# Designs tried in a protein design chat: VHH binders against Coatomer subunit epsilon (cope). Part 22

Target 1, 300 residues: Coatomer subunit epsilon (cope), of Dictyostelium discoideum (Social amoeba) (q55fu2)
Amino acid sequence: MSDDILFESKNYFYLGNYQSTINEINKKSRQIIEKSLKAESDYFLYRCYIAQGNYDLVLQETKNNRGSGEDPTIAGLQLLASYLSKPDENREGTLITITQWISDGVVKFNYHLQVIIATIYFNEQLYDEALQILNNCDHIEGLSMLIQIFLKIDRLDLAQKAYDTMKKIIDPDATPALLSLAWINIYNGEEKLKSALSSFEEMAERYGPTPLLLNGQAVCAIGMKRFEKAESLLLESIEKNPKNSDTLANLINCYINMKKPNEIIQRFINQLKTLSPKHDWTSAVNEAEALFEVSKSRFN
Below, E stands for the ipSAE of ESMFold2; O stands for the ipSAE of OpenDDE; V2 stands for 0.75 times the mean of E and O plus 0.25 times the DockQ between their complexes.

## First folded at step 6 (VHH)

Design n1 (from m2 with S57R; framework vhh_7z1x_3; at its last look DockQ between E and O 0.71; V2 from the best seeds 0.00; counts 0 for: pae E 10.5 > 2)
Fold by OpenDDE, look of step 6:
Structure n1 (fold): chain B 300 residues (1-300), chain A 121 residues (1-121)
Amino acid sequence: as target 1 above (300 residues)
Amino acid sequence: QVQLVETGGGLVQPGGSLRLSCTASGFRFSSYAMNWVRQAPGKGLEWLSGISGYGRRTYYADSVKGRFTISRDNAKNTLYLQMNSLQPDDTAVYFCARSPDYFPSGYFDYWGQGTQVTVSS
């Protein structure tokens, strides 16, 4: 019954609709009486705030409301908020803290903390550490993230294997499972792009378009050589969140394919570099640079 | 096509050192665990060391622990094995081998041709 109360909230969250998540949690606040349910709702609430860039809010609320020092999950959220507020400055301290937590055994049975830590590792491109943490995670979000990482490092085979494992323990109709399959299908070739696209579209229809879903659709469109459609989707994504690095990266890729002026492409490259210096945009940038060099040689 | 090419083998005196290299091509190098395996004359294959895709985790057999060091340069698609304090019983053909997983496993899907290491006075 408790899982039912947060069902919509969780789905909004998994799809990146953080405001709707917050709204739903607030709407259901009077029904959230059980301590465990409250803890879970708070977890998603704080994750939403963090995703929205409200780091100070999370830090203040967790300090004031919960003798917070004793809940590892809350400590994890605090760590995540602190880290993301100033990633370069807080990187070393954050990693040291994580190492200590791992050593203390606090992470092993806390799937929320595992996801939080994996998120930090992923952001730092510490894929070994992220994969190690998630290898023992039986939670749906952790499994989905594991699949994402495998795809990020171009291991479709491992992603598929992880998905197969996921389907054994999680409802394949669950939102994170559907997302995972859609992502996998993007990499499975042209024949599966339509399926992936449909999946993203259905989720967008049900829960609203989000940068996550729009990017999924756009990538499918690009793969299908529907560049105008991709552009439209990505521009919509920018309107929702102009600081989404995936959107910018995909837009760069789209514009390269559309043979947009180099000046325009360069502007987006610059924006991406400024926004996310650690973003793995090397493929798109390399391609762009290669094109620019060829163009220069023709005029010279 | 996946290719692995070992280099750096040779003759060395007991107590000496060698550094083996393995150059990989035909796949995303950083996404796969790599291993060193050796085969001595008349003996079976022996796993020596493994390293995760991005090189943050290393593994060693007890027989080489403390003497051998595995590393990788993903920018150069190259795997290394630093071998110190070599002994006559280290004489073998050394192979670079890819694991299908991100972390080293007991399974290998691709092998190099091997490089001969001879430790003799």
Scores: ipSAE 0.853, ipTM 0.942, lowest interface PAE 0.5, mean pLDDT 92
Fold by ESMFold2, look of step 6:
Formats: C-alpha cells, structure tokens, sequence
Structure n1 (fold): chain B 300 residues (1-300), chain A 121 residues (1-121)
C-alpha cells in the first residue's frame, strides 16, 4: 500500500538487498516520526548491519541498552550480532539466554524477537525449536521462515497453509509473498518451475540481483536441466558473496550434473564442509561416505 | 505405500527391559511426528509417547514417564521405544503410529500391525 512508509525497504530486505534497504530508510527518514515506526526502521537498519557483518557497529551503537528497562528487541539484536560474530564460542551462552527470555515471557508477543530467536535456532539446526517459536505466528517474516522450514521437511500442505495466512496480511505483490510462492512452485516442480524462474527474474530486475535471487533462478534452471545457465547464475552469486553455503551446494549439484571432473567437485565439497558443516547437503554426503566405508571394509 | 513394521516384542520378567523398533518406509520419515500406542487385553488404545520430526521434542503419558524413552534415528528410518522397569500391567500389543503433523497430535493416519509385549513371571 502507498501509505506504508517502510514498504519498499522491506521488499529490498526480504530479498537480501541490504544496502538498498538502508538507502530507502534514509531516503524516508523525515517521514519516520512516530516512535513505533522509528523503532521498526531501526530494527531493519540493524538487521542490515548484521547481515553485512558489521556486528561491532550494532553493539557499539546500542551499548546503553542494558539492565532493568532494556528494550527487548534491541537486546535481541545485540544477542544476534554477538552470536554471529563468534558462533562457536557464543553458542551455549546464546541458547541459555534465549531459554531464559522464553521463560520470562518477554518473547510471546514480540514478533521481532521471535524472528531473531528463530534465526539463531535455524542457524544451529534446531528446527523443532524454530518451529515451536514460530507456531501460530501471524507476522510476515515468521510466516516466511515457516514456509521455508515446512518445504525443507517436505510438508507442502503446511507450507501452503502458512502462505494462505501470509496472503491475508500483506499485498500479494510484496516480495515476501512473491518469494514464498516461487519456492512453493519449485517444490511442486515441472510446469511450475518456469513460473518460479520468471518470478525470480522479475524480482531481480526490479530489486537487483542478490545471492538469494540468483540461487532461486539457478535451482529452477537445474530443475529444467539448463545446467550452463545455472552455472552462470551461480558464478555471479559467488562473485557477490563467496561464502554463501546455498550457492556452493547448488554449484556442486550443477557440476555433478554437468559431469565435471571429480577433483573440481571435491574442492567445492571441502569448501562447503568447512563453511557450513551442518548444511543439509553436507549431512547427506557424510552419511553416504560412512556407508561407502562400511561397504569397502566388507570386501577388503 | 506407507509402511510401519514393529519388532522387538516378546516375553520379559517383571522389572525387565525391552527395546521396540519401528521401521518406516514410503514417506520422508523426518517430516512427521511418530508415536507409540498400546492396547492391553480387553482394553482401549492408550497413547504412550510421541516425538517430533527431528526428535528434539519428546512427550510421554504419565503412566510411562520416567520408565520409557522414545527416540528416532532418521538416517535408518527407525523409531524406538526403550522400556524399563516393566510390570505385568505393561502387557499389551504395542503399535507404531504416524501423526499427520510435525508435532504429535491426537490423530494418527498410519499404523503398524503391532508387536506383543508380555510381562510375566
């Protein structure tokens, strides 16, 4: 709608165009007067800084948000920034803090905090916990996360229900709705792949190509057996973010289908394993490798 | 083509232990909550325990809490029930049952044929 000041900022944000999100917030700054709107724009601003890896900036600018009377949303952003800056070192303390916040009742109606917590749970592969925090959610980002998780666990029926809920609360042309439908179409496959590809292409033309949109196009292209097109898209995605785990996983899939030399494929596999040891593709490879070693032992 | 096959039942003395297995096929195992249900001779069905798709949330009826442990191995498509401190009242046919949802619910859309557990001195 034309009266949602943050509409375009949110569209950029959900597609992973964090710099354009920041630019649009700054462009609208004089219209962001009411304190609740200012708090929402600050939430997205800090989320963008975190996505860009600027964790210290977030922690420095919010350093006075401490103790009694602290803003729980800002505390959540501080926790997310701290966690992502050193995930292995901060994991246990972060999860303990989350458990305490849930027990204290500060999470129940704070949907930004719910999203922050679910993001941490998702990054830790704690899907049961992520689904529980987002259960019965009626907010945009939470519904988008639910759709992604339900598709991951092959529950199209639950993903569809979450998408139907999303349509009740946002413009169907808003990027969260377009993105969710495109992923549901990928899951349905075949004829729907072309529709999904067109949607990702249109979003990239309108809002700029991001690793998220390039990966979406590449998944469609792989499903349509257009492997050279998928390779081009994935190499562009690597150029924008060399450490995107989904891009690496998709590139490995693409190269296997193109029958590239095993040496090349193995280098990407090793890179993915070190970057994201818990990625779903990595887990499947580790299981296959274990089964291969058992088979080899029986014949040696 | 959904199939659930229970194994591991048998005769055990009071105070003994038994581990039931349920092998699943024909569906993506990790997408569904799984449950154990039993039926004692001449009685109705009793839900015992449930487990979420990734296994990090477990649920127990009061009658078995502390004695029974539900678990799953999604790589082997297998659900387990470890039963300790068995008593004659635990004698029943034990069924593996699938919830239609990711978390356990009060409705089960697929059942195994069951395995007999008999606790007798």
Amino acid sequence: as target 1 above (300 residues)
Amino acid sequence: QVQLVETGGGLVQPGGSLRLSCTASGFRFSSYAMNWVRQAPGKGLEWLSGISGYGRRTYYADSVKGRFTISRDNAKNTLYLQMNSLQPDDTAVYFCARSPDYFPSGYFDYWGQGTQVTVSS
Scores: ipSAE 0.005, ipTM 0.394, lowest interface PAE 10.5, mean pLDDT 84
ESMFold2 (binder alone), look of step 6: mean pLDDT 90; pTM 0.919

Design n2 (from m2 with S30R; framework vhh_7z1x_3; at its last fold request DockQ between E and O 0.62; V2 from the best seeds 0.00; counts 0 for: pae E 3.5 > 2)
Fold by OpenDDE, fold request of step 11:
Structure n2 (fold): chain B 300 residues (1-300), chain A 121 residues (1-121)
Amino acid sequence: as target 1 above (300 residues)
Amino acid sequence: QVQLVETGGGLVQPGGSLRLSCTASGFRFRSYAMNWVRQAPGKGLEWLSGISGYGRSTYYADSVKGRFTISRDNAKNTLYLQMNSLQPDDTAVYFCARSPDYFPSGYFDYWGQGTQVTVSS
């Protein structure tokens, strides 16, 4: 029953519609009475604020309302907000803190904290550490993230295995499962691109277009050599979030394929470097091609 | 097709050093864990060291810990084993082997042909 109250909110969140998540949580605030449900709603709420770049808001609210460091999940959110506010400056301290938390055993059974930490590791391209944190996870968001990591490191077979695990735990029609399958299908070859695209489009129709979904569609379009469509989708994504690194990376890829002027491409490259200096844009630029050009044998 | 080719073996004096290389092809090198395994005359296979795909995690058998260092250059699709303080009992054929997982798992699905290392005075 409690899961039902946050069902819509969580789906918005999984798909990157953070404002709708916030709105939905607020709309149902009077129904959020149970302590565990409140904690979960707060988790998603703060994650949304962080995703929107409202780091100070999270830090102040959690300090004022929850005290300092009593709840490991809240501490994790504080750490995430602090880290993302100044990634270069706070990198070392953040990683040290995480290491300590792991050593203290506070991460092992805290699913939200696992996701938070894995997110930080992923952002720093510390894939080993991210995978280790999510090792043998049996929760929805962790498994989804695990799949993303496996795809990022070009292990479609491992992503598929993780998805198979996911299907045993959750309804295959659940939003995280659909999203995961769509991502996997991007890598499964040209014959699965149409299916992936349809899935992204359906989710966008139901929950609204988001940078996450638009990028998914765009990558499919690129793979299908529908570059004009991809461009349109990515430009729409830019309008929603001009600082989305994936959007910029995919747009660069798209424009390379479209043989756009180098000056235009370079501008976006510069933007990407500025906004996300740690982003592997080289990999991203070649990602679409790699998705379709890589022999299946390379994953065996 | 997956191929692994070891090089760098040879004759060395006790206390000496040697660096082995393994060149990989036919798969996404950075996405797979790699290992060094050896087989001494009349002995079974012995796992020595493993390294994760992106190389952030390394593992060593007690027999070589502190003496051997595993590393990789993913841009060159090459695995390395730096062997220091070599002893006669390190004499063996050394193999590079791929693990199917991102981390070393103790299971190997592909092997090189091996390179001979002989430690003798």
Scores: ipSAE 0.858, ipTM 0.946, lowest interface PAE 0.5, mean pLDDT 91
Fold by ESMFold2, look of step 6:
Structure n2 (fold): chain B 300 residues (1-300), chain A 121 residues (1-121)
Amino acid sequence: as target 1 above (300 residues)
Amino acid sequence: QVQLVETGGGLVQPGGSLRLSCTASGFRFRSYAMNWVRQAPGKGLEWLSGISGYGRSTYYADSVKGRFTISRDNAKNTLYLQMNSLQPDDTAVYFCARSPDYFPSGYFDYWGQGTQVTVSS
């Protein structure tokens, strides 16, 4: 962590600044000599390519990863890339493959593969399965995902417990820890919304105002009823990535609160459904409702 | 305010079936694991079955595996126990219980009042 040559690269990655992640890894390429360190940097490079939608690049670069001696982490990245390129077509085969890998014991001590599998399960709304994979994951991204899922299902108590575990293991300045605390503060609401907003603003200053950070700030602003600020942040996020589903869901929530004409709101709902064809109306409303409930506090 | 209300108990002949229901209110039902527990006359509590918050993971005590089926309908905030092939030693008060954890555990923080199931010829 303190001496981790990839520490800043990972911090950029976890905040969604994928180009800066790539640039930082490339800048340090001559220092990345040891085999396991090279494998770790390659993992984050391929994750960045996937996040940028460059699925074919990942598949071509790794095409020789097959047969005896196959690297399971790279196989996981190939599966994630192929799944995300055509989720509807590849869903069934992907889930079968995951089940086989779990049965074969390939997943048990490979935390990168655990994170990849949990990402796919989460995208398929298989939350029990995602939680089961992440239950004993000691990787910082896995712990961050676990916290996010507990918050999504309104288990702030379990999210807090997982965060307390995370603090014992990792550098509290690592961006997944900062993000996890910021989101826990959002779910606590009230005065903690201001603390969460400050944290997102500080991360954006240090690592760039990515859609992830702009969305975090917007959720805080909505919770503080600063809807014009939230709109500005969300429009900036759309400019950076017009296809970000969280940004569209946050905009829908913001515009409902601003009492914008239903025609405008419906256009964004339709755009969200286009990005997630299997995401039916009730799922889209539930995502907007979850973000709205974060803004209003969920306590009895 | 958390409430759990069991229904569906009654008198049934050996070999018969019953379906118990537990209606939940006062909390986000889908966020908690739910359980069935019974207490036979003069006996201690016996955990029977548990189900995760979304209902994809189910767990059974060996004594009821294959005869009882736990399920939940999160849209109706209702937990179910389908009990088949009932025998006199299934006679008990049946309780619905909430786990504080997402998956069933050994501790339950809220209980219903119970529903009596009597299996008698």
Scores: ipSAE 0.445, ipTM 0.788, lowest interface PAE 3.1, mean pLDDT 87
ESMFold2 (binder alone), look of step 6: mean pLDDT 89; pTM 0.912
OpenDDE, look of step 6: ipSAE 0.826; ipTM 0.930
ESMFold2, fold request of step 11: ipSAE 0.070, 0.322, 0.000; ipTM 0.609, 0.723, 0.096
ESMFold2 (binder alone), fold request of step 11: mean pLDDT 90, 89, 90; pTM 0.914, 0.910, 0.913
OpenDDE, fold request of step 11: ipSAE 0.839, 0.850; ipTM 0.935, 0.941

Design n3 (from m2 with S30T; framework vhh_7z1x_3; at its last look DockQ between E and O 0.01; V2 from the best seeds 0.00; counts 0 for: pae E 14.2 > 2, placed apart)
Fold by OpenDDE, look of step 6:
Structure n3 (fold): chain B 300 residues (1-300), chain A 121 residues (1-121)
Amino acid sequence: as target 1 above (300 residues)
Amino acid sequence: QVQLVETGGGLVQPGGSLRLSCTASGFRFTSYAMNWVRQAPGKGLEWLSGISGYGRSTYYADSVKGRFTISRDNAKNTLYLQMNSLQPDDTAVYFCARSPDYFPSGYFDYWGQGTQVTVSS
């Protein structure tokens, strides 16, 4: 019954519709009475605030309401908010804290904390650490993230295996499972690409378009050589969040394929570098730079 | 096509050191765990060391722990094994081997041709 109360909120969250998540939680606030449900609600609420860049809000609210350090999950949220507020400055301290928590054994059975830590590791491209943290995570978000990481490191086979494991314990119709499958299918050929696109579209229709979903669609479109469509989707994504690094990366890729002027592509590259210096550039930026070099050589 | 090519083997005196290299090609190097395995004359294969895809996790057999160091340069698609304090019983053909997983799993799907290491006075 408790899972039902937060069902919509969670789905909005998983798809990156954080404001709808917040709104839904607020709408259901009077029904959130049980302590465990409240804790879960708060977790998603604070995750949303963090995703929206409201780091100070999270830090203040968690300090005032639950104190610092009593709840490992709350401590994790505080750490995440603090880290993301100033990633370069707080990197070392954050990693030290995480190491200590792991050593203390407080992470082993806390799937929320596992996801939080894995998120930080992922952001820092510490894939070893992220994978280690998520290896025994039985939670749907952790499993989905595990799949995401495998795909990020170009291990479709491992992603598929993880998905197969996921299906044994999680409803395959659950939003994170559908999302995971869609991501996997992006790498599984043209026929599966269409399936992935449909999945993203359906989710967008139901829960609203989000940068996450729009990028999913755009990547599918690019794979299908529907570049104009991809451009449209990505521009829409930019309007929703101009600081989404995936959107910029995909747009760069799209524009390369569209043979857009190098100056335009370079502008987006610069934006991406500024926005996300930790972003993996292996695909879009490297390709763009290679093309530019070739072009220069032809004119010299 | 996946290829692994070992180099750096040779003759060394007891107490000496060698550094083996393995150059990988034909796959995304960072996505796979790499290993060193050896085979001594008349003996079976012995796993020595493994390293995760991005190289932040390393593993060692007890027989080489403290003496051997595994590392990788992902920019060069190269695996290394620094071998110190070599003993005659370290004489073997040393192989570079890829694991199918991101972490070493004790399974290997591709092997190099091997490089001979001989420790003798």
Scores: ipSAE 0.840, ipTM 0.937, lowest interface PAE 0.6, mean pLDDT 92
Fold by ESMFold2, look of step 6:
Structure n3 (fold): chain B 300 residues (1-300), chain A 121 residues (1-121)
Amino acid sequence: as target 1 above (300 residues)
Amino acid sequence: QVQLVETGGGLVQPGGSLRLSCTASGFRFTSYAMNWVRQAPGKGLEWLSGISGYGRSTYYADSVKGRFTISRDNAKNTLYLQMNSLQPDDTAVYFCARSPDYFPSGYFDYWGQGTQVTVSS
């Protein structure tokens, strides 16, 4: 711990506290002297800028990374920033570029680039492609992403196996490991929800409440039928990031269970459809629309 | 300060085995790939094997595949090279070397002092 200057920065980053990540990197800037350490800190700094929506900042600061001698990791960050700035316009060109990089062999052993590419594939719901990239990733974020994708495609058996393997080779107290276990516990549900809730609360106490951690707590609370607690957490999450699609989806689910007026629920459904039309909200939307139909039949 | 210390060298007869160790200090061991490199008398450096920071991936030069096995014990900050079926051509100074956790790296930023392995008869 004391020998990894970026340890706290990485922990903040993996939990979605991007401003604290930046602050910790800046606090340690005079200790970041060696070229490889500087490159790693820049990677996380640019990842934070991208997560904050500051795509132009990344592109401008790295614009000289071109042609022969190009740093593939910086090229990956440029691709991610440009893709996220205009995903509909840049989708096809981005996927072609990724395919070329894979064919050229520049991705196979570059773990940061693997994480970047998997992020793009995940955003495009290309889960099989993301899994192929992450299959041999020996990077803690990549391992955490692998577990998340397995859970997303309903393969708890593979997620559990990957987590068991992770425990043998990395610090089980690292925040991506704690987060991965919490996600598995949510998937298992029932008695495991209490363990997951406790873990999210402890991480939020130590590293600050973020939309990621607030959503985690809210999902646990919903599963335990603590809907008022979940609402409070989700409203706090909206205040921190009004455009977080998971927060909106969880709030819709929460409000359906609280039997809020259909007019209110429909407004959030329309918000989610506008903001993130590809979001996996079909279950929540279908439940809300069914509830609206029942309510409508009760009125003249 | 970063320090790498090799041990386990010595004299062995052809066909014999040795296990080399490299103890690391002064840095987070799991954040770096580790490598074995050798230098035979009067010859240049020859990369032999590498292992990723968490040990999920291992790599071998063609000259040692099937005879040498790289491993690491991250709890003890120690890198190992199990060397079997040793031949006189394996006589060299063996170095432990650090590189970034990604490959292909091509760069080794810190080296140990080396340990002598001599295969004779």
Scores: ipSAE 0.000, ipTM 0.256, lowest interface PAE 14.2, mean pLDDT 83
ESMFold2 (binder alone), look of step 6: mean pLDDT 88; pTM 0.907

Design n4 (from m2 with D101E; framework vhh_7z1x_3; at its last look DockQ between E and O 0.02; V2 from the best seeds 0.00; counts 0 for: pae E 19.4 > 2, placed apart)
Fold by ESMFold2, look of step 6:
Structure n4 (fold): chain B 300 residues (1-300), chain A 121 residues (1-121)
Amino acid sequence: as target 1 above (300 residues)
Amino acid sequence: QVQLVETGGGLVQPGGSLRLSCTASGFRFSSYAMNWVRQAPGKGLEWLSGISGYGRSTYYADSVKGRFTISRDNAKNTLYLQMNSLQPDDTAVYFCARSPEYFPSGYFDYWGQGTQVTVSS
């Protein structure tokens, strides 16, 4: 038995189905009366607006959040929206603001603000800084981010430990737990790839096929040498969001494995560099190549 | 309206010291974080230091850490930068800049006119 009225909304949100998140919150708006529950639903609504690129909407709707009595969580959402609207221009001022908040003690015990700050650090590839913010975060999104960072820095052991912590204290049916396990299974490789693929497919059927879920399926398919399947999934992902850098990186990996002409592959590499110069495409390509080489060694 | 006026610049020998002041008017000074930024001849803007509204937190760029000290006097609406061990590459126009009241931004919303600091033999 669960009294969490936002459970389904959060599941949609964590898998990148932002419109369904908004729709579910609106559907239950009459039941969202209690002040702390309303604040949590507003947090997810503004996160959805930010994910949809509606930065000005967030800033206008929250413009009265200033001065004495400022809500630090709303201030964090304003910072994230401002940062993402012009990342190159706003990077320095954003990092200065974050440093000041940490020093002023505003971040301690505010789990939503910790997630917002870690999101900015993650986007800037400042993984050590993100880990420091998330060290004692018990929030399910914070734990999910921690797992992703540990996988990024090749610490599967720490990713597993963080997942075991999440599993003990968070609903195992919550989508961040399902997603985290699927990615851990990808990094384990081999027979675990089939389990990861099935999990991504099940989440997509229940919560909708988003670029996040299509990319997950494609990485599994590439690892299983199902390159035509991976291409189909990645083309569907591009149709849903042509600016998704992870989708482009996965297409490059897929096309390398399909032995596409070097000129074609280089054009996609150049496109990725234009869209996201700091993207970790080399890391994603190296992991897929490692999975491929491990799979090949089983046949030798 | 909002005004920020820097003073205290001048010519100094290498290894010398200067103290810059920035007098603020037209807003509630203690409600805003304040910053020092410089622009060397023909170069872009370089953020140097920041201080929270009540002065509890200070921040420094690596290029000036240990040599520069930011402070504020909210009773006098004045921001300070103590600069020690000045070197020729510290030659620049120095600006004070205000962080926005709602505090999320990569932009400073108001700037002073700047004061010239020249470090030369």
Scores: ipSAE 0.000, ipTM 0.109, lowest interface PAE 19.4, mean pLDDT 82
Fold by OpenDDE, look of step 6:
Structure n4 (fold): chain B 300 residues (1-300), chain A 121 residues (1-121)
Amino acid sequence: as target 1 above (300 residues)
Amino acid sequence: QVQLVETGGGLVQPGGSLRLSCTASGFRFSSYAMNWVRQAPGKGLEWLSGISGYGRSTYYADSVKGRFTISRDNAKNTLYLQMNSLQPDDTAVYFCARSPEYFPSGYFDYWGQGTQVTVSS
């Protein structure tokens, strides 16, 4: 019954519709009475605030309501908010804290904390650490993230294996499972690409378009050589969040394929570099740079 | 095509050191765990050391722990094994081997041709 109360909120959250998540939680606030449900509600609420860049809000609210040290999950949220507020400055301290928590054994059975820590590791491209943290995570979000990481490091086979494991314990119709499958299918050929696109579109229809879903669609479109469609989707994503690094990366890729002027592509590259210095550039930026060099050689 | 090529083997005196290299090609190197395995004359294969894809996790057999160090340079697609305090019983053909998993799992799907290491007075 408790899972039902937060069902819509969670789905909005998994798909990156954070404001709808917040709104839904607020709407259901009077029904959130049980302590465990309240804790879960708060977790998603604070995750939303963090995702929206409201770091100070999270830090203040968690300080005032639950204190900083009693709940490991809350401590994790505080750490995440603090880290993301100033990633370069807080990187070292954050990693030290995480190491201590792991050593203390407070992470092993806390899947929320596992996801939080894995998120930080992922952001820092510490994939070894992220995978280690998520290796025994039985939670749907952790499993989905594990799949995401495998795909990020170009291990479709491991992603598929993780998905197969996921399907044994989680409803394959659950939003994170559908999302995971869609991501996997992006790498599984043209026929599966269409399936992935449909999945993203359906989720967008149900829960609203989000940068996450729009990027999923755009990547599918690019794979299908529907570049105009991809451009449209990515521009829509930019309107929703102009600081989404995936959107910019995909747009760069799209524009390369569209043979857009190098100056335009370079502008987006610069934006991406400024926005996300830790972003993996292996696909879009490297390709762009290679193309530019070839072009220069032709004119010299 | 996946290829692994070991280099750096040779003759060394007891107590000496060698550094082996393994150059990988044909796959995304950083996405796979890599291993060093050896085979001594008349003996079976012995796993020595493994390293995760991005090289932040290392593993060692007890027989080489403290003496051997595994590392990798993903930018160069190269695996290394620093071998110190070599003993005659370290004489073997040394292989680099890829694991199908991201972390070493004890399973290997690809092997190099091997490089001979001989420790003798």
Scores: ipSAE 0.821, ipTM 0.928, lowest interface PAE 0.6, mean pLDDT 92
ESMFold2 (binder alone), look of step 6: mean pLDDT 88; pTM 0.902

